# Designs tried in a protein design chat: VH-VL binders against a9kqm9. Part 7

Target 1, 255 residues: a9kqm9
Amino acid sequence: MRIIISPAKKMVENIEALPVCGEPSFIDQTNQLLTYLKSLSYEEAKEIWNCNDQLATMNFERIASMNLKTKLTPAILSYQGIQYQYMAPEVLEKDQLEYIQEHLYILSGFYGILKPLDGVTAYRLEMQAKVNLSDKKDLYEFWGSLLYNKLREETDFILNLASKEYSKCIERYVTEDVRLVTCVFGERKGEKVIEKGTYAKMARGEMVRYMAEHKISTMSEVKKFDRLDFSYDENLSNETKLVFLKGESNVRDRK

## First folded at step 4 (VH-VL; framework fv_tixagevimab)

Design y31
Fold by ESMFold2-Fast, scan of step 4:
Structure y31 (fold): chain C 255 residues (1-255), chain A 122 residues (1-122), chain B 109 residues (1-109)
Amino acid sequence: as target 1 above (255 residues)
Amino acid sequence: QMQLVQSGPEVKKPGTSVKVSCKASGFTFTSSAVQWVRQARGQRLEWIGWIVVGSGNTNYAQKFQERVTITRDMSTSTAYMELSSLRSEDTAVYYCAADIYYEDSGYSFDYWGQGTMVTVSS
Amino acid sequence: EIVLTQSPGTLSLSPGERATLSCRASQSVSSSYLAWYQQKPGQAPRLLIYGASSRATGIPDRFSGSGSGTDFTLTISRLEPEDFAVYYCQQYGSSPPYTFGQGTKVEIK
């Protein structure tokens, strides 16, 4: 099995916490994107980043001086945000870190797909960015089936803990012999289920840590996730979608 | 741990210049942008300008563009704001504020200096 | 320049009550570029909310932000004694200058 998860817009450079172990699989494509970004005017780059002047200036400067092979930080420690806070990669035991290094992939607009300990530089480039290079109109066209092909070489079972922005670069290429199973973390509101972004991000991070702690490799084990007041709901789930509801815990889960 | 420390209060005569410093510690100065904001007594906060520390690139509010210069010294992790041709209306507390990395919801000013009172009077 | 207008000017409440503060922009502001600050006399502003709804590090969950377009709201669900202060909204959109509202004073009743 392989697990896919979203990156974060916030990134830090912390080379002291864990050593880098590996280079991104598609560093050549990343070099193409870097060359493209370096060729843009400030106004063109700002439009792609869709951010204010301060962020645009900082990113423009960063891209101008960026070297993909120096001052690297492990990907899992570089991405910041509530998802990564709940995953808490910096406090994982050695065998748990080995589990995520083998099973977890982080999707990235700039790097494509990353193992946790791959060395990265801080960047800003969401998968939805409207790049225009080599006859490609956006990053979905740029990456094409490349990321899916990487995953299918290693597994026929992909557990999706990524947001739709990132998972759709995999979803459109799934064939009959590979199963993509998506986890939904929601709350029941009357007869509807609502997935709130903050709680979903917390749950996705916590699920990665839960899987590492329990060395999970099967769907039956994933269904046992019971953290953050979430519990699996058989009636709302199917073979490609596992629904976990917040606030539906019963006395048996706590005994 | 992470903080911005500004220089002490200044009393200046009209027509002179003032230079306020803002020393950063506990975070990576070279990856930050530093904003300058002022507040006169009982008035709203007023944005003056910013500097991207790594490059030295600046942007100023039109009102201050001809009188303000923002600089930095990376070796001492210090940003400076110099305001010239001082008028009594420039009497205010001047603040620096910084962010140490890119934000996922735009730009935020997480760290603020304690403020520097500049009084312009004869 | 974008003008931010806050209301009410003063809000008199007791500890334990809910405070609702408004910030209206003269033209549309992306929710990604709207922040709320708390300021006490003699102190620098303290960031509470950025991106209209994201709490800054260390800010209690009783503070929440919402809104989009031209209408933004800061809510304090249960006022603590330490929450009596002046609150400012700020837009920091694509083009400077970045502008602040005139402030709402939350004072003890």
Scores: ipSAE 0.039, ipTM 0.580, lowest interface PAE 7.2, mean pLDDT 86

Design y33
Fold by ESMFold2-Fast, scan of step 4:
Structure y33 (fold): chain C 255 residues (1-255), chain A 119 residues (1-119), chain B 109 residues (1-109)
Amino acid sequence: as target 1 above (255 residues)
Amino acid sequence: QMQLVQSGPEVKKPGTSVKVSCKASGFTFTRSAVQWVRQARGQRLEWIGWIVVGSGNTNYAQKFQERVTITRDMSTSTAYMELSSLRSEDTAVYYCAADLEYSSSFDYWGQGTMVTVSS
Amino acid sequence: EIVLTQSPGTLSLSPGERATLSCRASQSVSSSYLAWYQQKPGQAPRLLIYGASSRATGIPDRFSGSGSGTDFTLTISRLEPEDFAVYYCQQYGSSPPYTFGQGTKVEIK
């Protein structure tokens, strides 16, 4: 089994709490993207990043001086945000850290796919970015089947804890012999299940930690996740979709 | 240990100008952006402008555009906000805040500088 | 310019209770560019939440942010004595100006 999870827009550098243990698998493709980004005008780069002038100016300067080989930070410590706060990788025990290093992959527009301890530089490039590199109109075309093929070589069971923006780069290539199972963390609103971004990100991070703490490798074990007031709902779930409902929200919606 | 330390309080007469400093220590100033915000007693926070330290590029709120200039000195790791043609309505605490991580989050704030404009 | 309207103006609550604060934008704001700050009298604002939902370093997990589009919420699940303060939302998604809401005061009953 392998777990895929989204990156974050905020990144930090020079964190040495955990060692860098490896180079990103597709560093050559990352170098192609870096060369492309360095070739863009400010206005072209800003359009691709789709951000405000302050952030665009800062990132334009960062890209101009970026070196993929120096002052690297482990990916799992570089990405910041509520998903990574609930995962809390910095306080994992040695065997739990070994679990995520073996099972967890972080998807990335810039690096493609990362092990937790792969060395990275801070960047901004979301998977939905409209790059115009060679014959490719966006990052989905640029990465193609590379990320799926890497996962397929290691497993026939992929647990998806990534957002749709990132899971799309895998979903499109799944064949019958590979099982892709997506976890949905939602709350009931009448007859619908609504996934609120904040709680979903919390739950995705907490699920990674939960899986590491319990050394989970099967779907039956994943279904036992009960943190953050979420519980598995068999009636709303199926072979490729596991639905976890927030109990507190369900109670509040009763009349 | 990351800190922003602002200059001390100022008392100014109407029509004069004031220049407030914000010195950064313990982090890489050149890779930061600094925003300036003010707050009159009992009032809301009011955004003045920002500077990206590396380039020196600035943006200002229209209300302040004719009177404010934000600059920086990279050799001393200091950002400045100068406000001219002072009026009694400019009496406020002025804050600097820094985005150090290309994240558009202003994690670090100066202690504030009280500017009093009175005759 | 994007106007942020916070509600309620004042919340009077006791320690241990849940506080829910609203921030509504006059036009859509990317969740990536919505922050919440806490301010106590005589002090600089303290960043609590950035990107609508991510807690800043050192912020206790009782603070959470949520929302998208025009409706954003800050929730404090169990008020501690030190949480009685004024809370501001800020958007920084448009180039200039960045704008703040008018604040919500959370005070002891």
Scores: ipSAE 0.235, ipTM 0.673, lowest interface PAE 5.0, mean pLDDT 88

Design y34
Fold by ESMFold2-Fast, scan of step 4:
Structure y34 (fold): chain C 255 residues (1-255), chain A 119 residues (1-119), chain B 109 residues (1-109)
Amino acid sequence: as target 1 above (255 residues)
Amino acid sequence: QMQLVQSGPEVKKPGTSVKVSCKASGFTFTKYAVQWVRQARGQRLEWIGWIVVGSGNTNYAQKFQERVTITRDMSTSTAYMELSSLRSEDTAVYYCAADLEYSSSFDYWGQGTMVTVSS
Amino acid sequence: EIVLTQSPGTLSLSPGERATLSCRASQSVSSSYLAWYQQKPGQAPRLLIYGASSRATGIPDRFSGSGSGTDFTLTISRLEPEDFAVYYCQQYGSSPPYTFGQGTKVEIK
C-alpha cells in the first residue's frame, strides 16, 4: 500500500527537527519549472500564484534567488496547516516515522511527488496552476503519467487522502491492475454527504497518524478508523470509495 | 525567536509628521514583509500598508496613500512608518507586525507606539 | 472592500464554558486568507488561527477555527481565566486592503 496526500500553501524552513533523508525523485522536472518561473514577468508569475500582492512580491523574489540544493527542509516538516497539525509528524516515534517514509507520498505542483523526508525548499505552486512551458498548458500536462508510474512501480494499492485537485494527477492513469481507494470524510445532509474542507483536512492528517500508529497495510484495517468523531459507513462505501461520517458514532463505542 | 521592538510614544501637533521605528531581531530580516496597522481607542484594527524588506517594495491603503511612507534599513534591521500632515483623528496606537513564511497572517507584533495628536 | 462583521459584540461567560465567536464577510473569502487574533488591554494582538483553521505556534488546542465562504467561527472549548480578551477576525485575501472585524469582547460573567 501507498498513501497519497495533499501539500499545503504555507511552508516553513526547519533545519533542526528531523534530518533530510533524500532528494525529490523528479528534481530535474522541478528545475525545469524553476527555470520557467524565473523567466516570467511579475504580472505573469502573479497570475500563476493567484495570491495577494504581498505574497506575489515575496514569491517573485524567492524564485529569483531560489537554489534547489541548499537550505533544505524535510517535506513533512515544511508544509504547514491543519492537515499537518493533526498528522503531527514532529512527534512521531522512530518506527512510525519509518512507516510514513515507506508508505506516504506528498503530491506537489512544484516537486511532483515527495517522500516525507525528501529535502525541499519553500515554494508556492498549486497543481491546478496554468503554465505555458513548451507544449504544456498546465501542471497536469507537465507531470503527465510520471507520478502515477512511480507509484505503480511500488504498489498495486493506493490509498487516496489527497484533495481532488491533487488526486486528479493520479486518477486519470489508473488501470484495472491497480486499486485506487479514496477516503471521504463528510457529514450527512439529508440524502447527500457533504465534505467540509476543515474537517476533511483534519481527518486526512489524523488518518496518516492513525495508520502509522497501527502499522496499517489493509483496507479492512483502514475501515476501523474512528478518530475525530468519524465512523465508517458501509452503505455509502464501495470498492474504491470509503466514506467516514462525522457525528454518527455511537458514544458507547468510544468508551 | 523573532522580536519586534518599536520606538517610544509620541505627542505631536496637527500638521506635523511622525516617524515610528520597528527593529527586528531573531531571524533573517530580509525574509519578511513588515505590516503597519493602527488602532484608535476602542476601535478596530486598521491596515496602513506593507513593505517587503528584501526589495523595499511597498503597498499602501488608499486612505493613507498621500501621507504615509514606509521604508527600511537592512543594516540596522529596522522598518519605519512615517505619517505626515497629522490630524487629531490620527491619534492611535501604531503597530508593526512581521509576516513570516508567506502566510500574510501577522505572526509577530511589536509592542505598539502611542501617537497622540492634539493642539 | 470586504467588510467583516463579528457577532456577538460581547460574550459574557464563566471559566470552563465554551465560547463560540462568529465572523461574517460581505463577500466570499478563501479560507486560506482568514485569521483570528486575541488582544488584551494595553497589549498588541496575538495571532491565534491562520488559514481559517490552523493554530499558530504555541496556541493551546482549546482554540479552534472553522468555516468557509462568508461564515467563519472561532471556538474556545473551555475558557481559562487568561482567555478573557477581545478577539478579531481578519481577511488577507488576494487584493488589499486587509480588513479586520470590529471585535468580540469575551468577558467574565
Scores: ipSAE 0.152, ipTM 0.656, lowest interface PAE 5.9, mean pLDDT 87

Design y35
Fold by ESMFold2-Fast, scan of step 4:
Structure y35 (fold): chain C 255 residues (1-255), chain A 119 residues (1-119), chain B 109 residues (1-109)
Amino acid sequence: as target 1 above (255 residues)
Amino acid sequence: QMQLVQSGPEVKKPGTSVKVSCKASGFTFTYSAVQWVRQARGQRLEWIGWIVVGSGNTNYAQKFQERVTITRDMSTSTAYMELSSLRSEDTAVYYCAADLEYDSSFDYWGQGTMVTVSS
Amino acid sequence: EIVLTQSPGTLSLSPGERATLSCRASQSVSSSYLAWYQQKPGQAPRLLIYGASSRATGIPDRFSGSGSGTDFTLTISRLEPEDFAVYYCQQYGSSPPYTFGQGTKVEIK
């Protein structure tokens, strides 16, 4: 089994709590993207980043001097945000860190796919970015099947804890011999399940930590996730979608 | 430890100028943005402007545009806010805050500089 | 210019209670560009939440942010003594000025 999860827009550098242990698998593609970004005008780059003027100016300056090989931070400590706060990678025990290094992959518009301890530099480039490079119109075309092929070489069972923006780069290529199972963390609204962005990000991070704590390797074990007041719902789930509903189990169990 | 340290309190007469400093230490100054904010006694925070340190590009709130200049000195890792033609209503604590991580969040704040404008 | 209106102006609660603070924008604000700050007397503001929902480093998990469009909320799930302070929201969208709400004071009942 391998787990995929989204990156974050905010990144820190110079965190030395964990060692860098590896180079991104597709560093050559990353170098192509960096060369492309360095070639853009300010106006073109700002359109790709889709951000305010302050951030666009900062990132334009950062890209101009970016070096992919020095002063690197482990990916899992660099990405910041509520998902990574609930994952809490900095407090994982040695065997739990070994678990995520073996099972977890972080998807990235800039790096493609990352192991937790791969060395990265801070960047801004979301998977939805409309790049125009190598006759590709966006990052989905740029990465193509590369990310899926890497995962397929290692496993036939992929647990998806990434947002749709990122999981699309994998989903498009799945064949019958690979099981892609998506976790949905939501609330019941009549006949619909609604994912609130904040709670979904919290649950995805917490699920990674839960899996590391329990050394989980099977779907049956994933279904036992009970953190943050979420509980598995058999009736809304199927072989490729595991639905966890917020607030239902504790109330029912207390009667 | 990354930190911002501001200059000490100022007492100024109306019509003069004040220049407040904000010194960065422990981080890569070139890739930061610094915003300036003020707060009069018992009032809300009021945004003055920002500077992107690498380029020196600035942007100011219209209210302050004719009286404020934000600059930086790369050699001393210091950002400055100069406010001219001071009035009594400019009496406030002035803060600098830095965005170091390309998300427009301002995680790092100076301790504040009290500027008092009186005759 | 985007105007941020916070409510209530004052929230009187006891330790252990839940605090819910509202920030309403005069026009739509991207969730990426909304922050919440805590300020105690004589101190600089402390960043709590950025991007509407992401907790800043070192901020306890009892603080959470939510919302989109024009309606944003800061929730403190179980008030601790040190949480009694003034809270401000800020928007920092594409075009300046960046603006702050007028603040909500959370005080001991």
Scores: ipSAE 0.159, ipTM 0.613, lowest interface PAE 5.3, mean pLDDT 88

Design y36
Fold by ESMFold2-Fast, scan of step 4:
Structure y36 (fold): chain C 255 residues (1-255), chain A 119 residues (1-119), chain B 109 residues (1-109)
Amino acid sequence: as target 1 above (255 residues)
Amino acid sequence: QMQLVQSGPEVKKPGTSVKVSCKASGFTFTSSYVQWVRQARGQRLEWIGWIVVGSGNTNYAQKFQERVTITRDMSTSTAYMELSSLRSEDTAVYYCAADLEYSSSFDYWGQGTMVTVSS
Amino acid sequence: EIVLTQSPGTLSLSPGERATLSCRASQSVSSSYLAWYQQKPGQAPRLLIYGASSRATGIPDRFSGSGSGTDFTLTISRLEPEDFAVYYCQQYGSSPPYTFGQGTKVEIK
């Protein structure tokens, strides 16, 4: 089994709490993207990043100075945000860190796919960015089936904890012999389930830590996730979608 | 076809400076890292520093920090290494090497420039 | 500063034999940034392997690289006469300065 999860827009460098233990699998493709980004005018780059002038200026200067060979930070310590806060990778015990290094992949517009301890430099390039590189109109075309093929080589069971923006690069290539199971963390609103971004990000990070703590390898074990007031709902779930509802913890009389 | 061409040999007196050039022939320095390395006769390769051609950012080995400056000229696709306060121990062949398109592989090496420092 | 130590210093072999060259780092090195070079007298170094295990363009498949962390190996499966040369490893990754090993000389027996 492999787990996929989203990156974050904010990244930090120079964090040495954990060692760098590997290189991104598709560093040559990353070099192509870096060359492309370095070739853009400020206005072209800003359009791709879809951000304000302050962030665009910072990232434009970052790209101009970027060296993929120096000042590397382990990917899992570089991404910042509520998802990674709840995952709390810096305080994982050795065997738990070994679990996530074996099972977890972080999807990335810039690096494609990363193991937790792969060495990265800080960047901004979301998967939905509209690049115009060679004959490719966006990063989905650029990465194509590469990321799925890497996962398929290692497993026939992929647990999706990524947002739709990132899981799309895998979903479109899934065949009948591979099980892609998506976790939904939501709240019941009448007959609908609403997934609130902040709580969903918290739950995705917490699920990774939960899986590491319990050395989970099967779908039946994933269904036992009970943190952050979420509980599995069998009636809303199926073989490719596991729904966890917030605030509906199982009690004897709950309907 | 694609080559790095370095300037010719130099004979210098102690205390002077030398500036070695490394020109891309058959391609341009648009997206390259250029490293400088030296080798005294019969000795190991010794890393001096490198430059990110696009940005001009440099990194130098501590041994050379106070004496070396690496620069580039984008319009001529040429990188330069200037070493000051020359000593007899600086007598060596100096090489430049470049990766192309940020490939992270240094396939392209200059032919070497012999710098002799003697009085 | 990461120190690279190569062993053996000299390897005396005959054509057709297997050569195994070691490069040990004083600290963990990302495999992305470990390279192997061949150098013949009077010539610039020639890139053989980059990223610890990827062959450079035009390099015969008898050359292979492996390893991770602190221990890296260059293997020449069946020495040809043209392979007798000095071989250097280099790291150029996350901990400047970037450094070379002292070299292993592969010489004819």
Scores: ipSAE 0.000, ipTM 0.387, lowest interface PAE 17.0, mean pLDDT 85

Design y37
Fold by ESMFold2-Fast, scan of step 4:
Structure y37 (fold): chain C 255 residues (1-255), chain A 119 residues (1-119), chain B 109 residues (1-109)
Amino acid sequence: as target 1 above (255 residues)
Amino acid sequence: QMQLVQSGPEVKKPGTSVKVSCKASGFTFTRYGVQWVRQARGQRLEWIGWIVVGSGNTNYAQKFQERVTITRDMSTSTAYMELSSLRSEDTAVYYCAADLEYSSSFDYWGQGTMVTVSS
Amino acid sequence: EIVLTQSPGTLSLSPGERATLSCRASQSVSSSYLAWYQQKPGQAPRLLIYGASSRATGIPDRFSGSGSGTDFTLTISRLEPEDFAVYYCQQYGSSPPYTFGQGTKVEIK
């Protein structure tokens, strides 16, 4: 089994809690992207980031001076945000860290796919970015089947904890001999299930920690996740989708 | 660990200039942007401008463009906002705030500097 | 220039109640560039939410943000005594100037 998760827009560098152990698998492709980004005018680069003038100026200057071999931080400690806060990778026990290093992959518009301890430098480039590189019009075309092929070589069971923006680069290539199972973390509202972004990110991070704590390798074990007031719902789930509902199982007996 | 510390309160006469400082510690000063915001008593926050610390490139709100200058000193990890031709309506608390690592947030704010313009 | 209008101007509630604060933009704002701040008397603003729904580091989980386009909401699920303050929304999308709403005061009943 392999687990895929989303990166985060916010990144930090020079975190010393865990060592860098390895180089990104597709660093050559990353170098192609960096060379491309460095070749763009400010206006062209701003179109790709689709952001305000301040962020565009800051990113343009960052790219101009970026070196993929300096300021390396383990990927799992560099990405910041609620997902990574709930995962809390900096305080994982040795065997739990070994678990995520073997099973977890972080998807990235810039690096493609990362192991937790791969060394990275801070960047901003979302998977949905529109590029014009080697007749590829966006990052989905740039990465193509490369990321899926790497996962397929290692497993026939992929647990998806990534957002749709990132999981699309894998979903497009899945064949009958590979099982891709997506976890949905939502709340019941009448007949529908609503997935609130903040709670979903919290749950995805917590699920990674939960899986590391219990050394999970099977679907039956994943279904036992009960953190953050979520519980598995068999009737809303199927062979490719596991639905966890918030607030459905916990009832306090009040006198 | 990033901390922003601003200079102390100022009392200025109309027509003069004021220069407020914002000293950063805890992170590499070159890796972020700084925005300046002010708030008059009982009024909303009003954006003045920003600077990208590494390059020194700036952008100002149209209202302030003719009177404001934002700069930085890399050797002291300090950003500055200078406002000229002061009027009584410029009386406000002035804040600096930092966006670290080119993220979509201003997580770190200075404590504020009261500028009073009176004759 | 994008104008942000917050409502209500004042919200009088008791501890334990839910607070719902609105921020409406005069033009569409990417949710990636909408933030919420808390400000107490004599203090600098404190970032609560960025990107419309992402909670800032150290902010309790009773605070949540939602919305897109022109309509954004800050929710405090169960008010604590320390939550009585003024709340501001800010957009920093497209190009400067970045603009703030006029604020919503959450006060004790």
Scores: ipSAE 0.006, ipTM 0.523, lowest interface PAE 10.1, mean pLDDT 86

Design y38
Fold by ESMFold2-Fast, scan of step 4:
Structure y38 (fold): chain C 255 residues (1-255), chain A 119 residues (1-119), chain B 109 residues (1-109)
Amino acid sequence: as target 1 above (255 residues)
Amino acid sequence: QMQLVQSGPEVKKPGTSVKVSCKASGFTFTSSAVQWVRQARGQRLEWIGWIYVGSGRTNYAQKFQERVTITRDMSTSTAYMELSSLRSEDTAVYYCAADLEYSSSFDYWGQGTMVTVSS
Amino acid sequence: EIVLTQSPGTLSLSPGERATLSCRASQSVSSSYLAWYQQKPGQAPRLLIYGASSRATGIPDRFSGSGSGTDFTLTISRLEPEDFAVYYCQQYGSSPPYTFGQGTKVEIK
């Protein structure tokens, strides 16, 4: 089994808590993207990042001086945000860290796919970015089937804890010989289920921690996730979608 | 580790200029964005402008654009905000705040500098 | 030109209670550029939440942020004595000025 999870927009550099252990699998593709980004004018780069002037200026200057081989931080410690706070990778025990290093992949617009301890530089490049690189019009075309092919070499069971923006780069290539199972973390509102972004991100991070603590390798074990007041719902789930409902016993009937 | 230390209180006459410093202590201040914000007694936080330390690129709120200049000195890891043509309404605490490197958050704040404008 | 309006102006609660603070924007704000700050008398603001929902380092998990578009919420699930303060939202989108709300004061009942 392999787990895929989204990156985060905020990144820090911290080389002290955990060692870098490995290099990104597609560093050559990353170098192509870096060369492309360095060739852009400020206005072209800002359009790609689709961000405010502060972030655009910082990222433009960062890209101009970026070196993919220096000041590296383990990917799992570099990405910041609510998902990674709930995962809390910095306090994992040795065997739990070994579990995520074996099972977890972080998707990335810039690096493609990362093991937790792969050394990265801080960047900004979301998977949905509209690059114009050679004959590729966006990052989905740029990465193509590379990320899926890497996962397929290692497993026939992929647990998706990534957002739709990132899981799309895998979903398009899945064949019937590989099981891609997506976890949905939602709340019941009458007859509808809604997934709130904040709670979903919290649950995705907590699920990684839960799986590491319990050394989970099967779908039946994943279904036992019970943290953050979530519980598995058999009726709303199927072979490719596991639905976890928050606060089921406390939800008022809203028919 | 990293902290922002601002210069001490200033008392200025109307029509003069004040220059407030913000020193990054504990690290070299090369890839941060620094924003300047002020707050008059009992009032909301008011954004003045920002600078990206690496390039010196600035952006100012329209209200302050004619009177404010934000600069930095990379050799001393210090950002500066200079406000000219001071009026009594400029009496406020002035804060600097910095993004963590490569982030969209202002995690680090200076302690504030009281600027009093009186004749 | 984005105006942020916070409500309520004052929230009087006891320790252990839940606080819900609103920030509404005059036009759509990307959630990536919405932050919440705590300020106590005589102190600089302290970042609590950035990107609408991401907790800043060192911030207790009782603080959470949510929302998108024009409506954003800061929630403190169980007030502690040290949480009585003024809270500000800020947007820092593409066009300056980057603006703050007027603040919500959370005070002891």
Scores: ipSAE 0.015, ipTM 0.600, lowest interface PAE 8.6, mean pLDDT 87

